Miniprotein binders against Enhancer of translation termination 1 (ETT1). Designs and how they scored, part 3

Target 1, 377 residues: Enhancer of translation termination 1 (ETT1), of Yarrowia lipolytica (q6c872)
Amino acid sequence: MAKRPLGLNKANKSKKKKLDSAEKAEKAVAKEISPENDESAEPAPALTLDADEEDDMGQLESLYKNWTSSERDSPRILHGVVHECDSLLQKAKGEGLPARFHEIYAASLLDLAEFADKKKPVKKKKVKSDDVAPETSDMFVDAALERVETGLEQYPEDAGLLFVKSRALKQDIDEKMSAVSKEERKETAKKMISQLNKILEVFKLAQKHASTVTPAQLDVVEELIELSGALESVVKQSDISETTLVACEKFYNEILASEKDENTVKKAHRGVGTCKMIVADSLLDLLDDDDEDNDDTVELAKKNLKAAIEHFQKSETDEDGEFMVTLAETMIQYGNLFETESDDQKKWYGEAVKRLRQAQRLGVGKYDEMILELEDD

## First folded at step 19 (miniprotein; from d1 with L115W)

Design g2
Fold by ESMFold2, fold request of step 20:
Structure g2 (fold): chain B 377 residues (1-377), chain A 120 residues (1-120)
Amino acid sequence: as target 1 above (377 residues)
Amino acid sequence: SKERIRELMKKLMKLLERIEQLAEKIEELAKEGDPETVRELHMAIHELEWALILLAFALLRLKRHGSPEAIEELEQLIERLEDLIQKLEELLEKGDPETIRELEQEIWELMREIWELREK
């Protein structure tokens, strides 16, 4: 009991839960947004388009750029993107479309899934394949997977399509886990562990063929780490959390070795730091309560926490208060492993307080009581 | 068995010191060396660190059971980690990227064996 962590994790978990709940509620409200222009599902492309295929892809890319650069709080732009994709698909009869077309189409369908209801269709009319419209989140994900596979039949090594596939397969796990009863949950989770391993291989292949990796393409890696822990908590005898963590840190380290984009590199540093922090947490959870000689285990945990802090510091910005809290939590955990009231402990508690104050100035959380506790000497 | 686990953890910490010394030497090589070779050396270091961490997890999970057979299997895997560290130490001077990739494959096979032992 000599190294008792201060209460930051409990307070922070409650705050993180509140932020996640608010974001989730806002997405649910946004699902009902109507498009600005109510166009027919059966446009007459020969009558409405001036027929230049290079201008068509340029226009699609411009529409998609408008979406990706927006606040993404309304599906209105996405409906425009998908409508343009449908028009191009009909005009070309599905032939001769580039890999980028399939990538944008599938990515847009995945983005639409976040605005859609989780409900199953109440009464689904018999519909031909060419005019089936996805209306629930799982239907959008299924449509995105079909689009990606169609693209990969023509472009099997396209990195953009493979990145979207990894994202689509991850979202498919979320849909399937949310749709099952309590009785089916364990068996479904076992199947999703197999799919998670497939996602890891798809991401590995995407990274192999990629010339560059964007920060958005890395989002799925963090999600896989979290998902692996959730699946392992249901199955309990699986090693998926460890195998996923090893694979994901490798993805980040490969980026750090080759990528030049500052934002991608910073995100990879945050990823590695998170992996190191998880290792340290796991080591400390395995300590023997008998208070026997644990010096080597604690030293290994300290080395991982120090590495996490170093990576996190390489990715700090003045604008990200949520990350300042994450870094402060890591510094407190590291400080907890030093002798009580030692100079090293006070140093790291001081660095944590500095970040907590900065986060408060940015409007992220209230840490006055914890700051007083950390400064109590 | 707890005493034997402490001894094996001490051995892992000494192996970690060797891995850290290798990492420092690779950083020096990065100033003048072939970028592809240095990249593969860095990847091998990360993989050795992971194999060490997985062995530490496996040892700590056994601390309450007193299973000499499982501890003996882990000891053999730790010896294999030591051999792989020695191979990397030898490759610093004259290793080529393909030889280093072959070592990386051996490190990944070690990690798979550690996970297979966890399932027993």
Scores: ipSAE 0.837, ipTM 0.941, lowest interface PAE 0.6, mean pLDDT 82
Fold by ESMFold2, fold request of step 20:
Structure g2 (fold): chain B 377 residues (1-377), chain A 120 residues (1-120)
Amino acid sequence: as target 1 above (377 residues)
Amino acid sequence: SKERIRELMKKLMKLLERIEQLAEKIEELAKEGDPETVRELHMAIHELEWALILLAFALLRLKRHGSPEAIEELEQLIERLEDLIQKLEELLEKGDPETIRELEQEIWELMREIWELREK
């Protein structure tokens, strides 16, 4: 079997990516914890605060909109949002606050965790118990969970709070995994795997009450799939959590059956295609080195790769060069499963070359060497 | 033992062909059929396909060091899958959403049993 550079490289990169992603996610979170602009003056505290509760929520919404419409590279606006939330909480004097208040507060705390320092697993300084404000990313996530639960006590069916809860629960798993030593990782990962479908059920409940879901909200489902693979690689050296994958693909298919928004539908198609790819990769990773044993397994992997390509094609755009590369790699992996130099292999390599050339013209990368290897007759 | 697992994988591929034929028939039914019924039929197809994939994973994991007892348990689950495919074939023209949902519950029970086997 000659010239399977992207298929072989993709499989190797996927295995290393799952292991390196756990390490790189730890490093990426550490880089985000130390915001370089934290000592700048806070622009949000300059706003006038009225005693009128209706005007106060309007001011809070305005501050939060400044954050969500920004590039989100600095926690400066978030500090202002949280400060306003603290002020409104004190002014309430035991009066109830609306669900939207709790949603903004919890979401802002959760977003602040991305800029905070990580808790070190091996060396823990004993800090004073009088630390009132969160200092580390795990403390911000814990505060967000407490705030969302406080809101849900009064508004148990609020979609906004439930969406934030699903985000916070997923992030809580990341925090727990980053805080443990290598000796504790397997047992901790095993416990966290059991929580993944519960998080999906919270997300589905939020979507039920919202009647729709945005592409950005669906990011949580994609993150659950990725997290499930990372956790299983720690526990079993396996790249798949079957229970999470089944549940997530079912949810994407439910969206495809009911949702009308074109961008949400495209994202659901990418989700199903990703699930099909993971199945195919896992089947191929289980191949025996005995050639006689593998014909049916390879055929099943082919069917899943073909299904992935079909879903990916339904979500393809002329402007997303990164996704063109993903689709091309899928087509190469599919082509690799045909007989060397067969018409089918050449067809699918040709389809991949088409996407690689388009992605290269969009500036995504340099694929000339790969294209030459695929065009070898 | 490896030869038995090859035979069971071949049986799964034959069952997959039956599932694919059901999917084709459901597409024709969708042109005239009740939308709720068609949606439940599509869900049942997706769930049957997943049960088949889970059985394939279980077979492949047993190929290396599986016990004869585990292989026999897995064969019984494959026969259960075949029974569920047969039930869907019988429901295609006359099933209502509630009857199809009952079949979906049976498919989920099969998947639970497969996951319990992989815990061993």
Scores: ipSAE 0.784, ipTM 0.939, lowest interface PAE 0.7, mean pLDDT 80
Fold by OpenDDE base, fold request of step 20:
Structure g2 (fold): chain B 377 residues (1-377), chain A 120 residues (1-120)
Amino acid sequence: as target 1 above (377 residues)
Amino acid sequence: SKERIRELMKKLMKLLERIEQLAEKIEELAKEGDPETVRELHMAIHELEWALILLAFALLRLKRHGSPEAIEELEQLIERLEDLIQKLEELLEKGDPETIRELEQEIWELMREIWELREK
């Protein structure tokens, strides 16, 4: 079996994430926030004291919509949303706020955490008492969790709050895994795998109370699958958190059975396809190269890759070159499980080449060498 | 032990063929059947497929480090999967959504037991 190099998108995503993390790390060190007294913070438009509670929430919704519709490159709009939330919280004395207020506030805190510095592992240096610890991303996630719980105490069946809770719990795992020492990392990762199941329970509860699932809510499920794989790599259990995959695939299948929104259905097909691909990968990782009795395991991996391809094809779009590469990789992997130079192998390599050429036309990457290798076989 | 594991894997592959034949029949039923019943049947099929995959992973782990006792426990779980497939085959023509959901709960219990075997 020619193990052709898989991971075209993983290499590009890891390069982009490494470049973005390295450039963010270098830019974060260089901007010493000089307290330039730029007095020109235009005061947020003074809420007229006589604005009805409906008008106050309408203003918050408008500010939040401006954030969600922005490029989200600057926290400036987001700070405006959080400041409005604080103003409303003070005005209401913490009582009588709608579920949607708690949702917007918690979601905005989670978005602020992405702009904040990550908590560095505490080296035991006696920090003197008077250094105000800089606001770290974990503090925003903790504040978001507290805000969501406050909302859920009043509105326990609110789908919006439950979805934000699921996002906050996911982000809390990322913060805990970033802050943990190298020595405790494996034990923390094991605990975090058990929290993935709780996130999925919260997500199922949210779905039960939701009339429709949004694309942004589905992104949380995709991120849970990615996080599961990341945590498992730390635990070095050769075994997928099969529990997380089962629950995610079930969720996507429930969407496919109920939803008619084309974008939601396409995302759910991508989700199922990803679960099937991960199952196939893990079956193949469990192969023993010295064992002659691998045929049934290979056949089971083939069936899962075939199902992955079928789901991915249902979600294929002419403009998504990154997804075309993912589909091509899956087709190459499936082709690699057939006999060398078989008609089936040639078919699947040919289908992969079509998608790689389409991705190149869209400017996603250069695959000329891989295309040549796939055509010359 | 290796021969017993091979026989169990071959049994799982035959059970997978039965699940696939059920899935094809459900796709035919989807043309004229009750949409709610068809939805629950699809969910039950996906849960059976997952139970089978979990058993396959368990078998592959046992191939490396399995005790005879763990192989016997896995044989019983595979037999339960076969019984659940048979129940779904019987429900295909006459099952109501509620009876199918009861079967889905039994499949979920089987999956939980398979997961608990992994932690031992």
Scores: ipSAE 0.711, ipTM 0.912, lowest interface PAE 0.7, mean pLDDT 80

## First folded at step 22 (miniprotein)

Design k4 (from d1 with R118M E119R)
Fold by ESMFold2, fold request of step 25:
Structure k4 (fold): chain B 377 residues (1-377), chain A 120 residues (1-120)
Amino acid sequence: as target 1 above (377 residues)
Amino acid sequence: SKERIRELMKKLMKLLERIEQLAEKIEELAKEGDPETVRELHMAIHELEWALILLAFALLRLKRHGSPEAIEELEQLIERLEDLIQKLEELLEKGDPETIRELEQEIWELMREILELMRK
């Protein structure tokens, strides 16, 4: 069976750009909180005090919602969120804050790290978030880890804090890998394998305590799959990617067994499909050129590619051109495993062409040459 | 031996057919069965499939002239997979979630052993 070299150089990346909207959000939040307080109507010194406390966390939640709902291309809203967190910390003297406060603060510090300068060899050490201002991306990540651990000391089973911890630990690997020279990368990557396994356990624990999982919380699972491949490429140990894939597919399958939210379920289907596709690619990479009887290995790869396509189809939308390309490439890889000019090969090439045309109409790439090859029989 | 590796791959494909038959029976049970039991049965199936996939990776990565000890170790792990498949087949009608979770732990231990072998 001849493998055609048709394909797309794959690197799915999200692109996010929007013009400024942070100024409107800050003004609306401040005004929304203040006017509804009742300073004198009916027996309210304690009730007014409770409303003021509720307004403080309510204000923080509103600021954070503005950030999470935004394009996230400017740190303006994040600076407001962190400033409010610092204010609440000072007001409470560092005690008696709810788990959600710690979660928002740590998540915001992690998000700020994306806008900060990277550390070079001339190093600064870990800093406390309440005593000094973080300056570099690694300092923001360290501050987030310290914040989430402070929260977990008070709320050890809080799912939100555990999800943020998994994000923080993953981002910490990125910081440590970026801070070392090319000569030191292999040794550093070897040390990061134990941290990767720790992240898997933290995510598992978060999922155990969560009543539901959001699509945003699943982002780290995709990142762990990518990270495992990157670490395996550097360290050249055979079990790193497989260990991670097994754990991550389990996370997705637990979502599929219990979750009802459409966006979470679709993201889990994409996750399982990605795992199946990676398995198939790995099997096909292990084919022995000198062995004419690879039939069972090819059949196992075909089963995994078919499963990947089925999962991808359950998560398909008319709006995501990047995903249409991913699905089309998977369909081409599957079609390549059928006999040349067979009805099955033509069917799957035809399905791929449909997706490539749709992606092209959405402005995602130009595929005219590939489409001609796939339709030319 | 390339021929020995092909024979073991063929055995894995036969075990996959049994796993697929189990998955079909579980889908039938899902229509009327206890939701927690069905969920654990689905998880066990996914884990058996992964154990099979990991064994396939390990087998394909062996040198065609690997030591008799390495081939013998993989064959013993394949036999353990077959035993775990049989245990799940027996649990379809009478297993409770706790018993199925105990089987899942055995499958995870098998996977851990396969992964450790691949690391060496």
Scores: ipSAE 0.828, ipTM 0.934, lowest interface PAE 0.7, mean pLDDT 81
Fold by ESMFold2, fold request of step 25:
Structure k4 (fold): chain B 377 residues (1-377), chain A 120 residues (1-120)
Amino acid sequence: as target 1 above (377 residues)
Amino acid sequence: SKERIRELMKKLMKLLERIEQLAEKIEELAKEGDPETVRELHMAIHELEWALILLAFALLRLKRHGSPEAIEELEQLIERLEDLIQKLEELLEKGDPETIRELEQEIWELMREILELMRK
């Protein structure tokens, strides 16, 4: 029987850059800045068309849009965003700022954490440490949590702040897990299960108060699914992944029931498809080698794989070659569950080949050998 | 014991067919039904499907490492799933959103119990 390893979306393209310029007063939330902003002679051509040129939410929104639409390969724009946030904070004396201000500030701090050095696990006490330590990723995440909580004190039901809180809490788990030794990892992971459940509750609350959900806000749901598997592998508690999958698929299904934005709906379909694939994979991992009567289990797995394919097809674009490969892999796994050389197996291998060829035309890998094997089998 | 687990798995597959038939009826009802009622019916279907999937996971793990007491407990949980499916079938045409939400709470309680059993 032709069985191939299932390739999940685990390709990492994370860029980590040292934050040399972030050593400048990143904790300047409370720091006073010299008021030289009245000199409008400084060049700001990208912001000249705005109604207000300095020290308002319009400039902050423009800077943040520049960041989110950029390649995001360096922290330069983020430093500008944080500097503008510090300026607005000092002008308002920390009061009367809208929820959106706190949202942008916290989100930018979370994005900055990606460029910072990681805090290393504490092995033994160090006698000498530098008083001027560089800012680390966990410190940026802590600052983001403080900012979002400050915003939620004034706007406890703001969906944008609640979405950022869910991101921050997830990144906090990553930081805590990376900061502990191998021997402390299991105990720490057990504590993080409680925080994982809190993130699910926060996201549910954010979704309840949101009039719309953006595709970017759904990124954390995919991350929670991945996190649950990682925690389960460390803790060896078999219900962690299932608990998280049930909650996350519900988040996606609520979006499919009510959301109108085409890109958000497509991302929710990809999310449900991913949940269905994980269910099918888990069912197949539980097959008994010596049991000749696995037909019902295989049929349940086939139903989940077919549902995954249907959801993925509703979210296809002609520009995303990486997703074409993901869908092709799913079709191959589904085809593997049919009898060798059956018409159904050939059909689904053929559908996979179509996507692999499309991905090759977009420059996403080379699949000539795999295509030959699928067409021969 | 393996034969009993196979029998229960076959029962789950029959229950899945009933859930699928309910989903089809809900799609027909959605054409002219109250949007809030249709939304709650769809959520209840998704929750029933998940309860079934969790029961399938639990049964398959028992085939490898289960005890007679765990098999009896799962049989009772499967009977509760069947009862909840029947309640939804009875609510399909005349249920109101509040009654459907009460059923959803029962389904979530069932799922919580299944997850607790899988921890053991």
Scores: ipSAE 0.830, ipTM 0.939, lowest interface PAE 0.7, mean pLDDT 81
Fold by OpenDDE base, fold request of step 25:
Structure k4 (fold): chain B 377 residues (1-377), chain A 120 residues (1-120)
Amino acid sequence: as target 1 above (377 residues)
Amino acid sequence: SKERIRELMKKLMKLLERIEQLAEKIEELAKEGDPETVRELHMAIHELEWALILLAFALLRLKRHGSPEAIEELEQLIERLEDLIQKLEELLEKGDPETIRELEQEIWELMREILELMRK
């Protein structure tokens, strides 16, 4: 068996982080753009006091849609959305607001948390009583959780609120795991397992009440798979990933059975393919190099990799060079499980090479050495 | 112990072949069958596949550190998987969506028990 090196995407992610760190060093010099106090904040047009509650919600939806459709590079639009939410909350005296209001407000607070300063691990510096503690990302996540819980008290079966709750709980894990010391990291990760399980329950409930699932909701599921693997690595409990994968693959399969939106279906196929790939990797990691009887485990890994490839092929796009690399890696891994120089191995290496060449043409990376290796067989 | 584990792995592979044959039959039924029944049958197949994968993980972990008692518990869980596959085979021709969902619930109970065994 020719074991060829895998992990092309991990290598590329490491290079991209180095490039972005280098470009940030050069661009840091040029933007001494003085904040000109442009005093001409045109007063936001005084919304006439007689705007109907339906018109106020329509305006909020429009503002939020403008945010979601933007490049999301500046919190400016998002501050406008939150300010409108606060205005509506004051007008309504906190009563009579639809589920969608609480959803937009909570989602907008979660998006604001991404622009906020991360909570630094509290060195016991006595903050003087009068220093207003700067708004940190954790405060926005906590406010989002409170907002979504307030919505769910009124609308306990609202799928949109349930999905935002799941996102908020995920982001709260990220905040807690980022703010903790290295020494406390393992104990914090153990506590986050219970929160991960709560997210999976919330997702299951959301799906039960959802007529459709958005691509953004699927991104949270993908992030939960990544998070489960990260928590497993810290805690050293192997059942965390399996529990998450079972729940996530079921979620994706239910989408594939019901959903017709092409982008949602493509993402769900990628999701199933990723689950099958992780299963295959985990089976191969359980091989004992000293055991002659690994054939059944290898066959089981082959079946999962084949299924992964089939799902990935259903989600393949001509413009996504990063995904082509993922698919090529999966094809290489599948090819590696066949006999050396077999027709099957050559076929799958040939299919991987096609995708690597396409990704390279799209500027995603350079794979010339790996292509040569895969063609010399 | 190693021989018993090898026999159990071979049993799982035979059960996987039965699941795959069921999946093929469901794809044939999908052309003429009730769409709700076909959806539940597909879900039940995916759940059986996951139950089998979890049993394979449990078995491979027990190969490294397993007690004889844990292997015997796992053998009983594999027999339960076989019974659930057989129930689905019987439901393929005449199963209603509600009866299939009841079977899915039994498969989920099996998966919980397998996960509990892997935590011990």
Scores: ipSAE 0.737, ipTM 0.917, lowest interface PAE 0.7, mean pLDDT 81

